# Ledger of designs, part 24: VH-VL binders against q3z8e7

Target 1, 156 residues: q3z8e7
Amino acid sequence: MVEKIPMTASGYKKLEDELSTLKVKRIDVIEEMRLAAMDKDMRENAPYHAAKEQRGQIEGRIKEIEHELKYADVSEYTDTNTSKVNMGSTVKLRDPKNGECCTYTLVSPKEIEPLKGKISASSPIGKAVFNRNKGEQIEIEVPSGTLQYIIEDISF
Key: E = the ipSAE of ESMFold2; O = the ipSAE of OpenDDE; V2 = 0.75 times the mean of E and O plus 0.25 times the DockQ between their complexes.

## First folded at step 13 (VH-VL; framework fv_denrakibart)

Design w4 (at its last look DockQ between E and O 0.02; V2 from the best seeds 0.00; counts 0 for: pae E 13.5 > 2, placed apart)
Fold by OpenDDE, look of step 13:
Structure w4 (fold): chain C 156 residues (1-156), chain A 119 residues (1-119), chain B 113 residues (1-113)
Amino acid sequence: as target 1 above (156 residues)
Amino acid sequence: EVQLVQSGAEVKKPGESLKISCKGSGYTFTTYWIGWVRQMPGKGLEWMGIIWPGDSDTRYSPSFQGQVTISADKSISTAYLQWSSLKASDTAMYYCAKQRYSDRPFDYWGQGTLVTVSS
Amino acid sequence: DIVMTQSPDSLAVSLGERATINCKSSQSVLYSSNDKNYLAWYQQKPGQPPKLLIYWASTRESGVPDRFSGSGSGTDFTLTISSLQAEDVAVYYCQQYYDTPYTFGQGTKVEIK
C-alpha cells in the first residue's frame, strides 16, 4: 500500500486551484518560448532560455501537486466524529492549573499557519491531541517540563 | 453538480473492437480517480481499474490486465474503456465511477453502458 | 488480492424488521497510519447503478437514511438496516479500497419476506 498524504478538504481544494493556475501559466510560458525562438538565434537567446527554465519549474511543481492529490488522505468535516480529534479538527485546550485556553486546528504540514492556530498533526501539540476525546487530559513534553491540558471542545 | 454520462448501448460481434466513453462534469476532471466496473448479467460488481486523468496513470485489476485498455482525454473530460477484440463473455453492463478523493470509494456513478456481444 | 466474502447471499426480511449483512476481508483493511477502515457499502437497485451508502466502515454518506449503519473493524464488517423498508429491496455490496484491486463482495440480495 502506498503511503497516503494527509490533508484537509480545503487543502485539497487549494492544491487544485494552484494546479489550475499553473497549467494556465504553463501555456503562457510556452508561448513566450515560441516567440523568443522566432526572434533570435537559439544559442544566444536569453529570453528563450529564461522561459524554458520557468517552464521547467512550473512543470516540476505541477508534478508535485498531482502527486499529492493522487495519494491524498483527505479529512472532511462531515467525515469525522467530533468526539475525537482528527485532521481538520479545531480543539480548545484548557490549562487545568490557571484556566487559560488555547485553540488549535490540526492541518497538514503545507497548511500550517501558526498565527491562526493552524498546526501540524505531527507537532508536539498535534501528536498529543490526535485521536483523543473531548474531556480528556493530555500531556505535552516541553524542555521546561510537562504541560497538562484538557481537551475542552472539538469542532470543525 | 457532479455528473458522469456514459455512451449508449453497444451491440457487437465477437472479434470486433469497441471503445465506450464516460464524460465527467461538475468537478475538476484531472484531479480525481475515475474507474470502471463490470457487471455481467445477473452477477456482481467487478472492479476493472482506475485512471488518474491528470497524467493517465492507470491501475488494472489482474483479471483485466491486458484484456482492456483504460484511457482518458482530459481536454474533453472523458474516460474510455476499450477492447481490441471482443468476446461473447464480454457481454455485460459497464459502469464508470468517480472516487471522492484518492483514498475514498466511488461516490458518483455513470448510468452504465450495456455491451452485448453475440454472433 | 483481497477477497471480500459476504454472508448471506440472500436475505428475506419482513417489513420493519432488522436486516444484517456481513462482510469479511481476507486481510485487514485497517490502515494503521490513520486508524481508518477502508471499507464501503453500496446499494444497487434493479436497473440502476450502485449507490454509495457507507464509507470508512461506519460513516454514512450524505442523504442516506439513518436506518442504515455500518460497523466492524479489521476484517469483519456489518451493514445493518434497522427497520427494513420497501424501497430497501436491492443488492448490497461491500468493497475494500485499501489496496488495488479494490475488490467487491459477491453481493447480498435483500428481499421482503
Scores: ipSAE 0.815, ipTM 0.933, lowest interface PAE 0.5, mean pLDDT 93
Fold by ESMFold2, look of step 13:
Structure w4 (fold): chain C 156 residues (1-156), chain A 119 residues (1-119), chain B 113 residues (1-113)
Amino acid sequence: as target 1 above (156 residues)
Amino acid sequence: EVQLVQSGAEVKKPGESLKISCKGSGYTFTTYWIGWVRQMPGKGLEWMGIIWPGDSDTRYSPSFQGQVTISADKSISTAYLQWSSLKASDTAMYYCAKQRYSDRPFDYWGQGTLVTVSS
Amino acid sequence: DIVMTQSPDSLAVSLGERATINCKSSQSVLYSSNDKNYLAWYQQKPGQPPKLLIYWASTRESGVPDRFSGSGSGTDFTLTISSLQAEDVAVYYCQQYYDTPYTFGQGTKVEIK
């Protein structure tokens, strides 16, 4: 089934603004591609190759945003309950094999900062922890294999 | 659906002229290279040349320059390969093929036209 | 002209086994500005036109089974069929499209042993 994507109202608005900007840029990039395509030797057509690459990035991002907006479940979190992981929660995950811990905070898509531990609820880790209790074991499939974690602590 | 449909097999005598055709459909004919490839009986593939039908920009392999004429009629989405005087050594299968731009090889091929020159 | 040399000329492989075809170019077909090898592989079955399998040395054309893979860079390239099927009996050609004329290798005939 189609999964709902939790986000805040401010996160939703930021995605709408980004989408509008990208749609305008897409029009410009398509025109750049059309003008550049009159050069038949594509190995030497740097303007065409640059525009094609940029269009690919823009189309991919538009597709992501349109999906997120279509299936968004918009709410403002005010929950101070530490029993279940929710938007705005900070979770401490422990690897049961070696005891190493990682800390993540669930944020809106626009607030994602992976190097600071700020992840979306729709990321593999975010999906695995959302609506779970302290002490639950979760499994996440990643390219390097299956990872197992225990939710050691939840804070807000 | 992209299709390249070639004219039928030909049996000719040395010295006769011949023009074989390749009709493109399912895409904008004038905005892609179309080329010709020869395959002699029991032999490999040989690139003969390409044409941009939109402006008739034509590029030949040195081995075929002056030996054949590649042309196109964009009003009927058709490319041609033409000999003014056939030789027995022209006996071969001839393919047309479509190329997107110079950054891609031939992705669609015609069914081939067998040309037999004997007698 | 860039000369393309394939090896072997003919290869007999048992059904389900790996087939390996090599292709060498007389000059590098790697274009440094985009890091692409302008090398393609085609399959030609008896009585049929060639069919594009792989472009840019290792990129599989849409609809081509994943048992076909290409590798290599510069002047040395390989086509691998990981598990030969009966329908894979054909002649295989490499082609450079780095510079005109776009030359083909001499072909490698693959048969069931």
Scores: ipSAE 0.000, ipTM 0.475, lowest interface PAE 13.5, mean pLDDT 84
ESMFold2 (binder alone), look of step 13: mean pLDDT 93; pTM 0.945

Design w5 (at its last look DockQ between E and O 0.53; V2 from the best seeds 0.00; counts 0 for: pae E 3.5 > 2)
Fold by ESMFold2, look of step 13:
Structure w5 (fold): chain C 156 residues (1-156), chain A 119 residues (1-119), chain B 113 residues (1-113)
Amino acid sequence: as target 1 above (156 residues)
Amino acid sequence: EVQLVQSGAEVKKPGESLKISCKGSGYYFTTYWIGWVRQMPGKGLEWMGIIWPGDSDTRYSPSFQGQVTISADKSISTAYLQWSSLKASDTAMYYCAKQRYSGRPFDYWGQGTLVTVSS
Amino acid sequence: DIVMTQSPDSLAVSLGERATINCKSSQSVLYSSNNKNYLAWYQQKPGQPPKLLIYWASTRESGVPDRFSGSGSGTDFTLTISSLQAEDVAVYYCQQYYDTPYTFGQGTKVEIK
């Protein structure tokens, strides 16, 4: 089985809509590049280089979205899932060594806001907590080593 | 409303080529897997393969690999099933169907295309 | 390939009585990361394309009557029609969508006794 990317139905829809918008924008940017390229001196063509950079960012985002939708594992909150971490869950993680707590909410890729604790289920933290119960100890692999936490609370 | 509309019935001779179509509407065609299922007369369902129309990533059942070609034209929201040389044993009903998501099964089916191959 | 085996091949049941169809996979279709069984049930009436009834082994598709229920986990699954109606005469298929190829069972024909 290939790696699955958990998300909500609303998250899937938001990515679909963003993809549609980006494909339209790509058409516009390609035309801007074509018009700018009619200038014979490409080294001093600032509009061409600006459009080329914008196109690269659009193409990159399109590829990211296509990959996420292709491997999406869409689920919805239900009463039967209140005991386990799932999409839309807010989890409180406790460091067993010092009692320090961190709170995260699992959201779709479009809704990611890491500074506000909104992370994807495919992030290192998201992968570690997904489908886990309250009270479980989890390990998160980061470049600096292995972090250990206990799932102290799960809410929706 | 989601619809998958297939091309009409075909009557062919062995050795002829054939390309049948499945047009999707009512959803974003490029962001869902679409597949083909064979049902020989009086027999069960056989999964032939699926395609992601967005990039044409195609995955075949081993029993159909090299026997058919699955393709899509995303500009007209159409998937295709194609034979280069039909055999009498290709006589069957062919369904297209879409997955809702990669983690769910076929939720919408086309009406079917009957292909008859006889000499 | 994951082989899906249904039993029985055919089943005759009186109106209003319970019909039970079994499906066994040659390997587990339970995905450990989300604890979901990637197992579906379809109904196919004569002259019609298949219709999705159940997914994730036990979740009814929208619009499917309550008399249809799915159960089981891992390799052993059951479709139950609690009170058979005349309109339920059809061939029923299980399908795994755990790994490609997403194989179907051979089908179970349900008819009125």
Scores: ipSAE 0.285, ipTM 0.703, lowest interface PAE 3.5, mean pLDDT 86
Fold by OpenDDE, look of step 13:
Structure w5 (fold): chain C 156 residues (1-156), chain A 119 residues (1-119), chain B 113 residues (1-113)
Amino acid sequence: as target 1 above (156 residues)
Amino acid sequence: EVQLVQSGAEVKKPGESLKISCKGSGYYFTTYWIGWVRQMPGKGLEWMGIIWPGDSDTRYSPSFQGQVTISADKSISTAYLQWSSLKASDTAMYYCAKQRYSGRPFDYWGQGTLVTVSS
Amino acid sequence: DIVMTQSPDSLAVSLGERATINCKSSQSVLYSSNNKNYLAWYQQKPGQPPKLLIYWASTRESGVPDRFSGSGSGTDFTLTISSLQAEDVAVYYCQQYYDTPYTFGQGTKVEIK
């Protein structure tokens, strides 16, 4: 089996949109190259070389996105339930000792936004909660010891 | 709205070549696998193969490998199924279908193209 | 190739009664990494293309009536129509999308008794 790239449906959509934008930009840059080539000798044409470099960057990113989309393993909110934590799940963790709660959403590595509680499923917290049930107690190993949390809620 | 529109019915003779089409709209054509399914008269569905229109990466069922050619023209959001030499046994309904995502089931289907091959 | 076998080939059920279709795969279509069954059910009415009903073995596609349900895991799966309606007359197909080729079952024809 070919290795799949996990991501959310929203992440997939974002990549599609970016791809669309880049394809348009590529056309523009190619036109810039054409125009630049008409004005000056190619050997000393700084605008042309700059545009060419930009095209290369755009094409590189396009290829990356196309690869990710082609091998995407998308977790849709509609095909998931709140019984277990999966990609795209938002989990509320409660510390049984002090009652403190934290909320995290499991996302793909490219969708990580720590300030918004969006974490990778491969993160320590992500690994600890992945495929776990609501009400289950989990353990997270940290350098200072082991943290214990209860999965209080799972949502999408 | 996602739509797959297939070319019209075909009546051919054995030995003739044929290329039928499936045009996608309402979605990014290059970022979803599109496949072909054969259904012989009164028979079940047969998975033929899929293609990634972005780079034309094509995967065939072993049963159809070398028997047909699946291709795509991303510039016009169209996928194709073609035969170099038709046989009477190729008489069937052919459906194109879009996968929801990579490694997912077909969520949208074309209306089908009936291909009749007779002498 | 993964072989999909449905049973029965045909089923006649009275209106309002339960219809049950079974599907067996020659190998497990349960993926251990995500604990999901790569199994779908399609409905094909006469003169129409197939329509996706169920995916991941038990998740209903949008717009599919609640009377349709999928169950099972590993190699054994079941499509259930809790109360057969006239519009449910069709041929139903299971499909695995665990590994290419994404093979279909041979189909089960559901008719009104």
Scores: ipSAE 0.798, ipTM 0.933, lowest interface PAE 0.5, mean pLDDT 92
ESMFold2 (binder alone), look of step 13: mean pLDDT 94; pTM 0.956

Design w6 (at its last look DockQ between E and O 0.02; V2 from the best seeds 0.00; counts 0 for: pae E 11.5 > 2, placed apart)
Fold by ESMFold2, look of step 13:
Structure w6 (fold): chain C 156 residues (1-156), chain A 119 residues (1-119), chain B 113 residues (1-113)
Amino acid sequence: as target 1 above (156 residues)
Amino acid sequence: EVQLVQSGAEVKKPGESLKISCKGSGYTFTTYWIGWVRQMPGKGLEWMGIIWPGDSDTRYSPSFQGQVTISADKSISTAYLQWSSLKASDTAMYYCAKQRYSGRPFDYWGQGTLVTVSS
Amino acid sequence: DIVMTQSPDSLAVSLGERATINCKSSQSVLYSYNDKNYLAWYQQKPGQPPKLLIYWASTRESGVPDRFSGSGSGTDFTLTISSLQAEDVAVYYCQQYYDTPYTFGQGTKVEIK
């Protein structure tokens, strides 16, 4: 069976908006390929090759989004009271030893962007904060050892 | 090393035919667009059209469509610009130029052929 | 056809001073998917054929002095000569190569004041 893709209602809407934007971009890229193809030798035509590559990326992303929307399971997640960390929550973690703060947002596996702090609920940090309250002290087990943090804030 | 050498200046009367030439060397003639640019006395540059010498695929500016013929002989690496019946208003400098590999601007230009059409 | 409009038509500048030439296209010449502006600048000295100075709006052709620079995007472009030299007396043309016909601007004559 095809596995359901859990996501928040806001995540679903973001994918719909991205899909609409990509369909417009696809039209533009097809036109740019037409413009570039006015040069007969396409091996040496950088604008044609760039447009062809970008069309491939756009087509691939469109197919991916259409698949995710088709198999989306939004009923498992909701924008609810922010008293506990849940899917879609943004958490601010403070190291009590040195005062350093890190901010993470729990997202579906398809929305993971580690450099922007978007992590899965199955990651070490995600597992440690899931279903926890503001002010709780947590331990995060990582390959390098155990880290301690305080949940400073929870937002959506 | 890339060179475009054009035929010499021409003095003609209205109604006469003319064919001017542009010989390319120092590059693979058949795999770059070569174009023609008109410059009327005291005026700016006008893009006339381009030809792909490998198969003679030719593209004209609407302003010159039907007014001139652009052609090429790839066996001698030469492009041509031709009029069947010259007008006094055809008096101008005519340049050939090679299209740049990266992008489409003209990176090498011929020395120009002055065409004078009068009385 | 994409219309290219240069300003000014003529410019007199003292030796060593900055010369600025503007070029405006009637349509955008920026290809959004590769982020390149399909715009070139040419220099034409008296009695000589044009010479390519700049392509992709801001990339100098090999052998062009670094006092020449291009800038701008979309529909508005600028050629700058940071310190005018005697050999820079010429007519300067912009050209779009986004869509055929690859039209030129009307030219800007640069002279020593």
Scores: ipSAE 0.006, ipTM 0.473, lowest interface PAE 11.5, mean pLDDT 83
Fold by OpenDDE, look of step 13:
Structure w6 (fold): chain C 156 residues (1-156), chain A 119 residues (1-119), chain B 113 residues (1-113)
Amino acid sequence: as target 1 above (156 residues)
Amino acid sequence: EVQLVQSGAEVKKPGESLKISCKGSGYTFTTYWIGWVRQMPGKGLEWMGIIWPGDSDTRYSPSFQGQVTISADKSISTAYLQWSSLKASDTAMYYCAKQRYSGRPFDYWGQGTLVTVSS
Amino acid sequence: DIVMTQSPDSLAVSLGERATINCKSSQSVLYSYNDKNYLAWYQQKPGQPPKLLIYWASTRESGVPDRFSGSGSGTDFTLTISSLQAEDVAVYYCQQYYDTPYTFGQGTKVEIK
């Protein structure tokens, strides 16, 4: 089976935007290299070497982004049902013991924002809830024991 | 608006070479797979292959591997399907199509290019 | 290659009646990781390119009328037109995109009886 890289539609768009920006920047840096190369002594041409290094960094990132986009497994908000937790899903978890609730959104690794409850599907919580149904009780292993939660709601 | 515009109908003789085109617009051409589908007269759809225009990574159906060449020119957002030597059996409608995302179905299609090969 | 087989090859249905098309895959197109079926349905009207109708076996593409529905899982799938309309005369194709090559079924011609 072909490699798949889970991500949200918004994440995909962000990568496209970043790619576009980097491609423009690459053109600029190449021009800087060209101008710097007009110097007689290339061996001691600090501006040229700096621009060349920057080009390398940009090209490296471009390749990374292109790879992610090429093998992306995108979950669209419009292509979702709330029957099971998937990438892009927002899940409300309730502790059956004390009634405390937490809300998490499953996102790609690059979209993680812990303070906003955006977690990776490969995180302990993400793994526990992924592909689970509303109403199911899940278990999360922690050093102090096992935490139990009920999936109270699934949304996008 | 996403559009795929294909080149016009072709009438060729056996043994001739041919290259038809599919120009994409309304989306980032380099970040979506684009593929080709053959439909012989009165027959069904046949998945030929797909290409990632960003790096020209191409995947062929075993049935079409070595029979055709899929390529892309990202500078002009155009994908190509070409034959080195046409056969009468290559007579068909050829569609280009864009995948919604990687590993997804084709959500946009070109209007098709009719290729007729006869002596 | 995954072989897709549709049944029947042709179907004549009266206006307003239900049309049912079946599609069988030679192997499961259900991905265990996300529990999704990598199965799509296309509609092709005479003289037109195919149009995507259903993906993930049961999700309607935007703009597709509610009378079209997809069901099934694993290896057996069904496209249903609950009330056939005149504009629904076409050939319908299933396609798996589980693994390359993304093979199509042989097609089912739907006509008005």
Scores: ipSAE 0.808, ipTM 0.932, lowest interface PAE 0.5, mean pLDDT 92
ESMFold2 (binder alone), look of step 13: mean pLDDT 94; pTM 0.958

## First folded at step 14 (VH-VL; framework fv_denrakibart)

Design x1 (at its last look DockQ between E and O 0.02; V2 from the best seeds 0.00; counts 0 for: pae E 12.8 > 2, placed apart)
Fold by ESMFold2, look of step 14:
Structure x1 (fold): chain C 156 residues (1-156), chain A 119 residues (1-119), chain B 113 residues (1-113)
Amino acid sequence: as target 1 above (156 residues)
Amino acid sequence: EVQLVQSGAEVKKPGESLKISCKGSGYYFTTYWIGWVRQMPGKGLEWMGYIWPGDSDTRYSPSFQGQVTISADKSISTAYLQWSSLKASDTAMYYCAKQRYSGRPFDYWGQGTLVTVSS
Amino acid sequence: DIVMTQSPDSLAVSLGERATINCKSSQSVLYSSNNKNYLAWYQQKPGQPPKLLIYWASTRESGVPDRFSGSGSGTDFTLTISSLQAEDVAVYYCQQYYDTPYTFGQGTKVEIK
């Protein structure tokens, strides 16, 4: 079974625009890569290594975007209870054992910034909080085990 | 999530062959370099070479050229480091690593494979 | 080969104080065409693989605390830990990726005084 990637229509459009730009860049990079590979002295060829790096970044990003667009779920979340966590929500999680808090914002894949707490709905934390209410205790599955938190606050 | 999972520790005798593995997941395996780094006991890090799994373009440090073989099987997202005839001096920790998304240093590393070669 | 030389080989720093590690390359790792220094810093904690801290000499890898910073250009580079924490006890390596073979410095062991 294939997991869907929740995102807004705006997030989907941003990915489409990036993909279009990268496909144009790919044409140029492939030709530059071919030309750079003709250099007989590859051990001294920093331009060749730079071109290979750039190709890798572009091809990898294209495949990532194509995957995200293929499995995108661009849904309107029609919920008469606006107190639930959804896309764009900021949640404050409290550890019930020691009272420590952490804060996360659910964003589209293009907007992910883990150091600033901007996470996807498909991440372990995102999955655990999605569609939950303030005050609910949630269970987050991580590689080292299971963590429990209370949704202390939800803001938008 | 990006993961590189290496095969387990090995205890070998001089002259034996060995092939250790590094399985990549959570990214497009064929479009990034996978490198191998040696760390001899109590010593620093040494780049051995790397491979582009998409076309098997393989580059070696001169110190390791002809000493090891770097290969990949892209159908199972796995890179390999192999010796045809181990020496006691091959005793070391061996890491695989993936090239950085926005640069070419290695940002994700395997857990390491300890290879011990002794008589 | 481009030789990378770190100094000091080890240093002891009190908690909360600044640690400074120097790295010198035997030739420039600044590529003039893109104006980038092809230099990285790694942290290796005991019993763990290396972890990328800094690339392009001064760009911090995602998830790396802001107390880590890199500076320098050409042949002279510095890693600074502005306020040493207990978890920063590790060996730190610089690495050039300008030209093959890619080479690492010999490492600098950082300990708490």
Scores: ipSAE 0.006, ipTM 0.489, lowest interface PAE 12.8, mean pLDDT 82
Fold by OpenDDE, look of step 14:
Structure x1 (fold): chain C 156 residues (1-156), chain A 119 residues (1-119), chain B 113 residues (1-113)
Amino acid sequence: as target 1 above (156 residues)
Amino acid sequence: EVQLVQSGAEVKKPGESLKISCKGSGYYFTTYWIGWVRQMPGKGLEWMGYIWPGDSDTRYSPSFQGQVTISADKSISTAYLQWSSLKASDTAMYYCAKQRYSGRPFDYWGQGTLVTVSS
Amino acid sequence: DIVMTQSPDSLAVSLGERATINCKSSQSVLYSSNNKNYLAWYQQKPGQPPKLLIYWASTRESGVPDRFSGSGSGTDFTLTISSLQAEDVAVYYCQQYYDTPYTFGQGTKVEIK
């Protein structure tokens, strides 16, 4: 049995959209192949071979996306006040020492965007906050010592 | 605007074949499991099986394995449930339902197809 | 197969009163990895298909009134209608989607007393 692939709802939607786009592109590329095949000898038809290669790439990606969607483990937003930090959660952390706040979103490995605060659940911060409640204090070990944060808010 | 529209009511005799349909719209038909649920008259809900329209991967409940065939035509966003030989005991309401995601509940349902099998 | 058992089979409640339906699974539907209960509740009115009310045992589906709530964990679950309304007359089903084959409770008919 294939292991489920964790992802956010938005991630799932993006894959669906990409799939849709690729399917259209595939049609276009196939048409390009057809047109190229009509013009020149197949053995020396560079445009045809280029189109064929592109089709292969598109089909490969389509297959990958379909697999991911089929076995996706999608996180869903809940309106419960008792919600714990989970995949897809946006967490606001507050430093109790200086009052500074930072915001992180737990995402799948393919969705990681550090500059946007999108981090893996397997990251040090991700592991520290995962399955925690609002108001809890967490500790993160860093080379310079131990950082302490309070989970101030959890959202999706 | 997700919708599942099923084919009309059927009246059949024992031994006859039948194929009913469920057309999906308002969502990507190929990227959600679509299942069939039986409800005999005055009885509860029974999951029969479901299909992934993208590749037609089909899985059945053990109780329905070999009794029915689930299929899909993704080109027209339609799922099917069919019998090769109907029995009187097949008399029931049949619903198609969309799973929200893999391993999730059914968030959208068809209106149901009543199948009546009698001599 | 996971067997789902509801209680009671039928329930008559006065308008504005609380209705409580129980559902038990033959094995736990709590997934340890995400600590979620793979349990849903459906409402089926006469002549209509089922409608999803609750999923993950306690999360209301969009558009579902606040008077509906789900609770429980592991093998014991409860659907509560805090104040029964006339439009709530229906048969309610619990369903596990923890493992295939998916299975439903036998249903609970809720009527007005």
Scores: ipSAE 0.774, ipTM 0.910, lowest interface PAE 0.5, mean pLDDT 92
ESMFold2 (binder alone), look of step 14: mean pLDDT 93; pTM 0.946

